# VH-VL binders against Coenzyme F420H(2) oxidase (fprA): the designs that were tried, part 25

Target 1, 148 residues: Coenzyme F420H(2) oxidase (fprA), of Methanobrevibacter arboriphilus (b1a7s3r263to410)
Amino acid sequence: VTIVYDTMHYSTQKMAHEIAEGIMAEGYDVEMFFLHEDERSEIVKSILDSKAIAIGAPTINDEPYPSIGDLMYYLKGLRFERTGIKRKAVTFGSMGGKGGTPASLGKDLGEYGFDVVDTCEVYYVPDEEENKACFKLGQKLVEEAKKI
Key: E = the ipSAE of ESMFold2; O = the ipSAE of OpenDDE; V2 = 0.75 times the mean of E and O plus 0.25 times the DockQ between their complexes.

## First folded at step 16 (VH-VL; framework fv_dargistotug)

Design w3 (from r4 with heavy chain H103W; at its last look DockQ between E and O 0.92; V2 from the best seeds 0.76)
Fold by ESMFold2, look of step 16:
Structure w3 (fold): chain C 148 residues (1-148), chain A 120 residues (1-120), chain B 106 residues (1-106)
Amino acid sequence: as target 1 above (148 residues)
Amino acid sequence: QVQLVQSGSELKKPGASVKVSCKASGYDFTYYAMNWVRQAPGQGLEWMGWINTNTGNPTYAQGFTGRFVFSLDTSVSTAYLQISSLKAEDTAVYYCARSRYTWGRWFDYWGQGTLVTVSS
Amino acid sequence: DIQLTQSPSFLSASVGDRVTITCRASQGISTYLAWYQQKPGKAPKLLIYGASTLQSGVPSRFSGSGSGTEFTLTISSLQPEDFATYYCQQLKSYYTFGGGTKVEIK
């Protein structure tokens, strides 16, 4: 499973790590990528090799963070709907105002050929219950991916 | 309050078996993996392996793949270490310690330790 | 397996001294290293994780540094309660411990 995220104040990074914990608790390996620091070609290669992905970004001024938009545009061009397998996906993110980034990313991924299983959005920094929800989201992603 | 409470000390003869328990409280048991650590008298710490508390799958360190068995009873949030065919060299304090599942995660809470003494 | 070598094995120091303990890994472990303190008859206690992050409730006189293969634990001003044995642990693969460093009263 491939997790890709961008973050402003570590909130989305915390969510990404909790999702990874849930995946690993199910006994499966995770590749994690921080969009700002990792090469896009490595990220795309990992996604192509995965049955399941998690994509996260914060909401800035009620808009998605620009770097995630570049990745999404790249994924649109890869035509995942023609690979024969509908990969599972989740989206996640943090917000400081009006949210909606996970839902928007999920809609786009669905159009690109992914089966978007669930989304998770938190206000500011995830609290303890929201961390547990991210953990369970990782478990759910694995459970859905096993059905392929 | 997170606590790991281990069973009491044991005095055993060579060839016997022992089962050490580690009861967890104050957190969601399957949210963390459980590790076992051995410390022989006057010696350093030795990681024995861990068990995935969600799947029940153990991983044993090299040198601990034979007579040592990790198991769980998730209904009572308890991990077990069983040592069969006890030898004098198994005399040690055995600790349980929890960690998260991902790489690079530290052992934040430890049990108090269980002394197992093997002698004739 | 990844081996950790701690030095020194024993250290004699006075209250107020600055103490430095090193831990060297046989191969790169990034920042996947923790430091523990153990007093006689007690379980180890986590001091530092991620090579440099201080665990909550640990006094600020403790600090850690390093990455890759070389790591240090520093106690800036040794206190009476700091006389103990200190262990490093790598957390990259199969979680081996260093041999320990006993800090004694000089």
Scores: ipSAE 0.558, ipTM 0.821, lowest interface PAE 1.7, mean pLDDT 86
Fold by OpenDDE, look of step 16:
Structure w3 (fold): chain C 148 residues (1-148), chain A 120 residues (1-120), chain B 106 residues (1-106)
Amino acid sequence: as target 1 above (148 residues)
Amino acid sequence: QVQLVQSGSELKKPGASVKVSCKASGYDFTYYAMNWVRQAPGQGLEWMGWINTNTGNPTYAQGFTGRFVFSLDTSVSTAYLQISSLKAEDTAVYYCARSRYTWGRWFDYWGQGTLVTVSS
Amino acid sequence: DIQLTQSPSFLSASVGDRVTITCRASQGISTYLAWYQQKPGKAPKLLIYGASTLQSGVPSRFSGSGSGTEFTLTISSLQPEDFATYYCQQLKSYYTFGGGTKVEIK
């Protein structure tokens, strides 16, 4: 399972880690990438090798955090719908206002050939319940991936 | 409040078996992995491995395979450490400690420890 | 396996002293390091995680620093209750503890 995220105030990062916890709780390995530090080619390679992915970014100015843009553009060009594999996906992100990034990313991933199984969005810093929700999101992703 | 309560001290003969329990309370048992740590008298801490409290799958550290078995009873939020074919060298305090599943996470809560003494 | 070497193994100090304990890793572990305090007959207590983050409830006189292969735990002003053994732990992969540093009364 590949997790890719960026973060502005570490909230989305916290979400990513909780998703990873859920995935690993199910006994599956996680490869996590932080867009601020990791190369896109490595991220894409990991995604290609994964049956399930989690992509997250915060919302800024009512749009997904800009850094996620180049990755999404890359994924679009890879034409996953032509691979014959319906990969599972979840999206997540934090918001300081209206939000919408998880839904936006999910829509795009769906168009790219992914089966978006669920999303998680948090207002500012996730509380304990929201962290658990992210944990459960990871578990759900794995459960869905097992069907492939 | 989070608590890990371990079973009492054990005195065993060489060759015998012992089973130490660690009962968790105050949190979702499956939300955290359970680790076991050994400390021989006057010695340092040794990580023995951990058990996935959700799947029941154990991971043993090098040197703690074979005679050491991690198990669970999730119905009572309890983790167990069983040591078979006990040796004098197994004399130690054994701790359970919770952590998260991913690497990079720490042991935030510990049991009080269980002294296992192996003596002829 | 990642090995941790603590130094010194023993440290004699007085109340009010500044105490520094070092932990060296056999390979880079970024900031995946925790510090624990253990008193005789008691379980270890988490002090610091992520190399420098103070655990809730731990006095501010404790601090951690470092990254990569060298880390330090500092007690700015040693208090009577601080005489104990301290352990570092690498959190990067397959947890390993340092050998411990016993802080004794001078």
Scores: ipSAE 0.871, ipTM 0.938, lowest interface PAE 0.5, mean pLDDT 96
ESMFold2 (binder alone), look of step 16: mean pLDDT 93; pTM 0.952

Design w4 (from r4 with heavy chain H103E; at its last look DockQ between E and O 0.93; V2 from the best seeds 0.56)
Fold by ESMFold2, look of step 16:
Structure w4 (fold): chain C 148 residues (1-148), chain A 120 residues (1-120), chain B 106 residues (1-106)
Amino acid sequence: as target 1 above (148 residues)
Amino acid sequence: QVQLVQSGSELKKPGASVKVSCKASGYDFTYYAMNWVRQAPGQGLEWMGWINTNTGNPTYAQGFTGRFVFSLDTSVSTAYLQISSLKAEDTAVYYCARSRYTEGRWFDYWGQGTLVTVSS
Amino acid sequence: DIQLTQSPSFLSASVGDRVTITCRASQGISTYLAWYQQKPGKAPKLLIYGASTLQSGVPSRFSGSGSGTEFTLTISSLQPEDFATYYCQQLKSYYTFGGGTKVEIK
């Protein structure tokens, strides 16, 4: 499973780590990528080798952070629906206002050939219950990926 | 209130076996992995491995793959360390300690330790 | 295996002294290092995680620094309750401990 995220206030990073905890609690490997530090080619290679992905970004003034947009554009061009495998996906993120980035990313991934199983959005920083929800989201992603 | 409560001290003869328990309370048992750490008298800490409390799959450190078995009873939130064919060098305090599953995760809560003494 | 070399293995210090303990890894471990304090007959207690983050409830005189292969635990002004053995632990792979540093009253 491949987790890709972008973050400004580390809230999305916390969510990504909790999702990874849930995946690893199910006994499966996770590769985590932070878009500012990791090479796009490595991220895409990991996604191509995975049956499941988790993509997260914060909402900045109701708009996604630019680097996640570059990745999404690239994924659109790869035409995953033509591989004959409908990979599973979840989206996640933090908001400081109106939000909506996880839902928007999910809609886009669906158009790109992914089966978007669920989304998770939190206000500013995740609390204890929201951390548990992210953990369970990771578990759910694995559960769905096993159906492939 | 997070607690890890271990079973009491054990005095054993060489060749016997022992099963140390570690009962967890105050948190979701499967949210954390369980680690085992050994400390021989007057010596340092030695990580023995961990068990995935959600799947029951153990991972053993080098040198702990033979006579050491990690197991669980999730119905009572308890992890176990079994040591078979006990040797004098197994005399040590055995600790359980919880951690998250991902890399770089520290051991924030420890059991009180269980002294296992192996002597003729 | 990633080996941790802790130095010194033993030190004698007075109350009020600044104490520095080092931990060297045989290969890079990023910031995946924790420091523990252990008093005789007690379980280890987490002091610092992520190389530099102070655990809740630990006095601010404790601090950690380092990344990669070199790490330091510092006690800025040693107190009577700080006489103990200190261990580093790498948390990258197979979670090995350093050999320990016993801090005693001079």
Scores: ipSAE 0.573, ipTM 0.831, lowest interface PAE 1.7, mean pLDDT 87
Fold by OpenDDE, look of step 16:
Structure w4 (fold): chain C 148 residues (1-148), chain A 120 residues (1-120), chain B 106 residues (1-106)
Amino acid sequence: as target 1 above (148 residues)
Amino acid sequence: QVQLVQSGSELKKPGASVKVSCKASGYDFTYYAMNWVRQAPGQGLEWMGWINTNTGNPTYAQGFTGRFVFSLDTSVSTAYLQISSLKAEDTAVYYCARSRYTEGRWFDYWGQGTLVTVSS
Amino acid sequence: DIQLTQSPSFLSASVGDRVTITCRASQGISTYLAWYQQKPGKAPKLLIYGASTLQSGVPSRFSGSGSGTEFTLTISSLQPEDFATYYCQQLKSYYTFGGGTKVEIK
């Protein structure tokens, strides 16, 4: 399972970690990538080798954080819908206002050939309940991935 | 409040077995891995391994395979450490400690420790 | 396996002293390091995680720094209750502890 995220105030990062926790609690390995530090080529390689992915970014100016756009654009070009494998996906992100990034990313991933199983969005810093929700999101992703 | 409460001190003879319990409370047991740490008298801390509290899958550190068995009873939020064929060298305080599953996760809560003494 | 070497193993100090303990890793572990305090007959207590993040409830006189292979725990002004043994722990690849540093009263 590949998790890719960027973060502005570490909230989305926290979500990513909770998702990872859920995945690992199910006994599956996670490759986590932080867009600010990791290379796109490595991220893409991991995604290609994964049956499931989680992509997250905060909302800024009512749009997904710009850095995630670069990755999404690249993924679009890879034409996953032609691979014959319908990978499972979840999207997540934090917001300080209207939000919408998880839904936006989910829509795009769907168009790219992914099966988006769920999304998670939190306002500002995730609380304990929201963290648990992210944990559960990770578990759900794994459960869906097992169907492939 | 989060608590890890371990079973009491044990005095065993060489060759015997011991089973130490660690009962968790104050949190969702399955959200954290349970680690075991050994500390021989006057010595440092040794990570023995951990058990996945959701799947029950144990991971043993090097040097703690074979005679050491991690197990669970999730119905009572309890982790167990069993040591068979006890040796004098197994005399130590054994701690349980919770951690998250991902890399970089620290041990934020510990049991009070269980002294296991092995002597003839 | 990643090995951690703490120095010194023993440290004598007085109340009010600035104390520094070093932890060196056999390979790069980024900031995946934690510090614990242990008093006789007690379980270890988490002080610092992520190399420099102070655990909730821990006095501000404790601080951690470092990245890669060298890390330090600093007590800015040693208090009577700080006499204990301190351990570093790497969190990068499973877990390993340093050998410990016993801080004793001079």
Scores: ipSAE 0.291, ipTM 0.767, lowest interface PAE 1.4, mean pLDDT 94
ESMFold2 (binder alone), look of step 16: mean pLDDT 93; pTM 0.951

Design w5 (from r4 with heavy chain H103L; at its last look DockQ between E and O 0.92; V2 from the best seeds 0.76)
Fold by ESMFold2, look of step 16:
Structure w5 (fold): chain C 148 residues (1-148), chain A 120 residues (1-120), chain B 106 residues (1-106)
Amino acid sequence: as target 1 above (148 residues)
Amino acid sequence: QVQLVQSGSELKKPGASVKVSCKASGYDFTYYAMNWVRQAPGQGLEWMGWINTNTGNPTYAQGFTGRFVFSLDTSVSTAYLQISSLKAEDTAVYYCARSRYTLGRWFDYWGQGTLVTVSS
Amino acid sequence: DIQLTQSPSFLSASVGDRVTITCRASQGISTYLAWYQQKPGKAPKLLIYGASTLQSGVPSRFSGSGSGTEFTLTISSLQPEDFATYYCQQLKSYYTFGGGTKVEIK
């Protein structure tokens, strides 16, 4: 499983780690990528080699060229529906206002050929119960990926 | 209020078996892996391996793949270490310690230790 | 199979002294290193994780540094309760411990 996230918000990083814990608790490996540090080609290669992905970004991004948007544009071009595998996906993020980025990313991934099984969004910093929800999200992602 | 409470000390003869328990409380048992650590008298700490408390799958360090068995009873949030064919060199304090599942995660809570003495 | 070498194995120090303990890994472990304190008859207690992050409730006189293969634990002003044995642990693969450093009263 491949986890990609934007580290602009440390809350999103915390969520990514809890999702990874849930995946590892099911006995599966995780590759984690931080968009600002890691090469896009390595991220895409990991996604192509994975049955499941988790994509995370903070809500409310008004920057002209957000790093997550660049990745999403590239994924659109790969035509995942042609691979014969309907990979599973989840989206996640933290918010300080209206929110909605995980839902938007999920819709986009669905259009790109992924089966988006769930989303998770928290207000500011995840509390203990929200951390458990992220853990369970990782477990759910693995459970759905096993059906492939 | 995380606690790991281990069973009491054991005095055994060579060739016997022992089963050490580690009962967890104050957290969701399957959210953390359980590790076992050995410390012989006057010696340092030695990691023996861990068990995935969600799947029940153990991982043993080198040298601990034969006579040492990790197991669980998740209904009572308890991990077990069983040592068969006890030898004098098995005399040690045995600790349980929890960690998260991802690599690079530290052992934040430890059991109090169980002294196993193997003597004729 | 990653070995950790702690130095020194023993040291004698007085209250108020600055104490430095080193831990060397046989191969690179990034920042996947923790430090523990153990008092006689007690389980180890986590002091530092991620090579440099102080665990909650640990006094600020403790600090850690390093990455890759070289790591240090520093106690800036030794207190009576700090006389103990200190262990490093690598957390990259098969979670091995260093040999320990016993800090004794001078």
Scores: ipSAE 0.581, ipTM 0.829, lowest interface PAE 1.5, mean pLDDT 86
Fold by OpenDDE, look of step 16:
Structure w5 (fold): chain C 148 residues (1-148), chain A 120 residues (1-120), chain B 106 residues (1-106)
Amino acid sequence: as target 1 above (148 residues)
Amino acid sequence: QVQLVQSGSELKKPGASVKVSCKASGYDFTYYAMNWVRQAPGQGLEWMGWINTNTGNPTYAQGFTGRFVFSLDTSVSTAYLQISSLKAEDTAVYYCARSRYTLGRWFDYWGQGTLVTVSS
Amino acid sequence: DIQLTQSPSFLSASVGDRVTITCRASQGISTYLAWYQQKPGKAPKLLIYGASTLQSGVPSRFSGSGSGTEFTLTISSLQPEDFATYYCQQLKSYYTFGGGTKVEIK
């Protein structure tokens, strides 16, 4: 399972880690990438090798955090819908006002050939319950991936 | 509050078996993995392995395979350490400690420890 | 396996002293290191995680630093309750503890 995220105030990062916890709790391995630090080529390679992915970014100015854009553009060009494998996906992100990033990313991933199984969005810093929701999101992703 | 409460001290003879329990409370049991740590008298801490509290899958550290078995009873939020064919060298305090599942996570809560003494 | 070497194994100090304990890893572990305090007959207590993050409730006189292969735990002003054994733990490849450092009263 590949998790890719960017973060503005570390909230989305916290979500990513909780998703990873859920995935690991199910006994699956996770490769986690932070867009600010990791190379796109490595991220894409990991995604190509994964049956399931989680992509997350915060919302800024009512849009997905810009850095996620180049990755999404990259994924679009890879034409996953032509691979014959319908990978499972979840999207997540934090917001400081009007959200929508998870839904936006999910829509795009769907168009790219992914099966978007669920999303998670939190307002500012996730609380304990929201963290658990992210944990559960990771578990759900694995459960869906097992069907492939 | 988070608590890990272990079973009482044990006195065993060589060749016998012992089963130490670690009951968790104050949090979702499956939200954290459970680790076991051994400390021989006057010695340092040794990580023995961990058990996935969600799947029940144990992972044993080198040197703690064979006679050591991790198990669960999730219905009572309890982890168990069983040691068979006990040896004098197994005399130690055994701790359970919770951690998360991912890399880089620490042991934030510990049981009070269980002394297992193996003596003829 | 990743080995951790603590130094010194024993340290004598007085109340008010600045105490520094070192933990060296056999290979790079980034900041995947934690520090614990253990008093006789008690379970270890988490002090620092992520090499430098103070656990909630731990006095500010405790601090951690380092990355890669060398780490330090510092007690800025030793208090009577600080006489104990301290352990480092690597968190990169499963878990391994250092040999411990016993801080004794001079």
Scores: ipSAE 0.877, ipTM 0.940, lowest interface PAE 0.5, mean pLDDT 96
ESMFold2 (binder alone), look of step 16: mean pLDDT 93; pTM 0.951
ESMFold2, look of step 17: ipSAE 0.539; ipTM 0.818
ESMFold2 (binder alone), look of step 17: mean pLDDT 93; pTM 0.951
OpenDDE, look of step 17: ipSAE 0.870; ipTM 0.938

Design w6 (from r4 with heavy chain N57Y Y109S; at its last look DockQ between E and O 0.90; V2 from the best seeds 0.75)
Fold by OpenDDE, look of step 16:
Structure w6 (fold): chain C 148 residues (1-148), chain A 120 residues (1-120), chain B 106 residues (1-106)
Amino acid sequence: as target 1 above (148 residues)
Amino acid sequence: QVQLVQSGSELKKPGASVKVSCKASGYDFTYYAMNWVRQAPGQGLEWMGWINTNTGYPTYAQGFTGRFVFSLDTSVSTAYLQISSLKAEDTAVYYCARSRYTHGRWFDSWGQGTLVTVSS
Amino acid sequence: DIQLTQSPSFLSASVGDRVTITCRASQGISTYLAWYQQKPGKAPKLLIYGASTLQSGVPSRFSGSGSGTEFTLTISSLQPEDFATYYCQQLKSYYTFGGGTKVEIK
C-alpha cells in the first residue's frame, strides 16, 4: 500500500500516519511518501506496484494543495485504466475553511482508473475521534484491496 | 486513564510453564499493538516482540522464539505471554507495553511488570 | 539488527548538576529514538520520543537531541527524583534498547 501526502500545517501528515497505522494494524506494509521530501519517480513506482493507495493533501484557497497537482497530472498520464488492474484508493486531507480536496482527488483518481472506496476530511487539526476515523480508513482500504 | 495491569508474581520450577496476563483499560485495545519486554534481575530491558491486537499475529524478537507465545483475548482486552519449559535464566520481570503499529512509535504506557522466578 | 550503546553505564552526579547521557546506534536510525526512565521496582517511563520530543508531563529539564547514530539525553539540573536508570530505544527496525545508564547520587 502506498500513501502519498503533502501537508501545510502537519494536519494532513497526522492523517497520513493514522491511515498508515490502520493499514499496518491489518498486517500490511506501507510505503509512505511526503511530496515535499520524496521524489516523484519513487512515488510513482510505488503506486504502480501497489494494489491500494492513499493520497492526501490540504485544501488551500479552495483548491487542493498545488504540489499534489503535479502528482495527479503524472498519474493521469500513466493511464492506469489500461493496466487491467483496478487499484483501490482513498483520499484524505485537512481544511481550514471550505474543503473539497479529498473529493476532488477522488474524482480524479476515479477518472484515472482507481476505485475510490472512501475519503476523510478534517477541519484543522484532527481530534482523537478523527484520528480513529483515519485509522479506520486505512483498515477499510486494506479490506477492499484484499478483494483484488 | 490508560492502564495496563499485569498478573501477579509467579514462582515456578524448571520445566514448568507460566502464563502472564496484561489487561488493558482506558483506551481502544485494538488501536495499539502490545509489546513484551523482559528484564532480568539487575539487567537492562529486552524487547521480546509484539502482537498485533487486530490480527493476533505475533512477532518475536531474536532469542524469544519457540518457548515464548504471545496471545490475546480481545473480549477482555487482555494480552498474554506464555513461557514453556521454563529455565532459570527466564527469571525476570516481564512487562507489557503498548505502542502504535508504524515504525518510529514508542512505548507510552507500561504494565507494572510481572516477576517470574524459576527455581528448583 | 541495530545495536545501541549507551555511555556511560554509570554516572555519579549531584543535585543541580547538568547530566548528559549518550546513545550510539550501530547504523543510522534518523530520529527514531526514545528515552525512558526507570526507577527501582517500577516500570520504565517514557521521557522523550522522536529523539527530541518531550513526552507530556515530563519536566522541561529533560531534553533529547541527535539524529543518525548519535543521541543525547540531557538533564539540565538534576533533581533528587531523577536518580534512576535511563534507557534509549531505537524505533526504526523492530525495537531494541540500550544497555542503560544508572544515574547515582554522588
Scores: ipSAE 0.855, ipTM 0.933, lowest interface PAE 0.5, mean pLDDT 95
Fold by ESMFold2, look of step 16:
Structure w6 (fold): chain C 148 residues (1-148), chain A 120 residues (1-120), chain B 106 residues (1-106)
Amino acid sequence: as target 1 above (148 residues)
Amino acid sequence: QVQLVQSGSELKKPGASVKVSCKASGYDFTYYAMNWVRQAPGQGLEWMGWINTNTGYPTYAQGFTGRFVFSLDTSVSTAYLQISSLKAEDTAVYYCARSRYTHGRWFDSWGQGTLVTVSS
Amino acid sequence: DIQLTQSPSFLSASVGDRVTITCRASQGISTYLAWYQQKPGKAPKLLIYGASTLQSGVPSRFSGSGSGTEFTLTISSLQPEDFATYYCQQLKSYYTFGGGTKVEIK
């Protein structure tokens, strides 16, 4: 399973780590990528080798963070619906205002050929219950990916 | 509040077996992995391995792949360490300690320790 | 396994002293290092994680620094309750502990 995220206030990073905890609690490895630090070729390779992905981004001024948009454009061009594999996906993120980035990313991924099984969004910083929800999201992603 | 309560001290003869328990409370048991740490009298800490409390799958450190068995009873939030064919050098305090599942995660809560003494 | 070497193994100090303890890893471990305090007959207590982050409830006189292979725990003004044994632990793989540093009153 591949987790790709970008973050501005570390909240999305905390969510990504909790999702990774849930995946690893199910006994599966996770490759985590932070868009500002990691090379795109490595990210794309990991996604192509995975049955499941998690994509997260914060919302800035009610818009997705630009680096995620670049990745999403690239994924659109790969035509995943033609690969014969129905990869599972979740989206996640933090918000300071209106929000809606995880839902928007999920809609786009669905159009690109992913089966988006769930979405998680928090206000600013995840509390204890929101951390548990991210953990469960990771577990759910694994359970859905096993159906492939 | 998070609490790890271990079973009481044990006095055993060489060749016997012992089973140490570690009962967790105050948190969701499967949210954390359980680690076992050995400390011989007057010596430092030695990581023995961990068990995935969600799957029940154990991972043993090098040197602990033989006579040591980790197990669980998740219905009572309890982890177990069983040591078979006890030797004098197994005399130590055995701790349980929880951590998250991903690498780089520290042990933020420890049991009180269980002294196992092996002597004739 | 990744080996950790703590120095010194033993340290005598007075209340109010500044003490430093070092931990050297046999290979790079990024910032995956924790420090623990242990008093006789008690379980270890987490002080610092991620090489430099104080655990909740730990006094600010404790600080940690370092990355890669060299790490330091510093107590800026030693208090009576700080006389204990201190361990480092690497958390990159197989979670090895250092040999410990016993801090005693001079």
Scores: ipSAE 0.531, ipTM 0.817, lowest interface PAE 1.8, mean pLDDT 86
ESMFold2 (binder alone), look of step 16: mean pLDDT 93; pTM 0.951

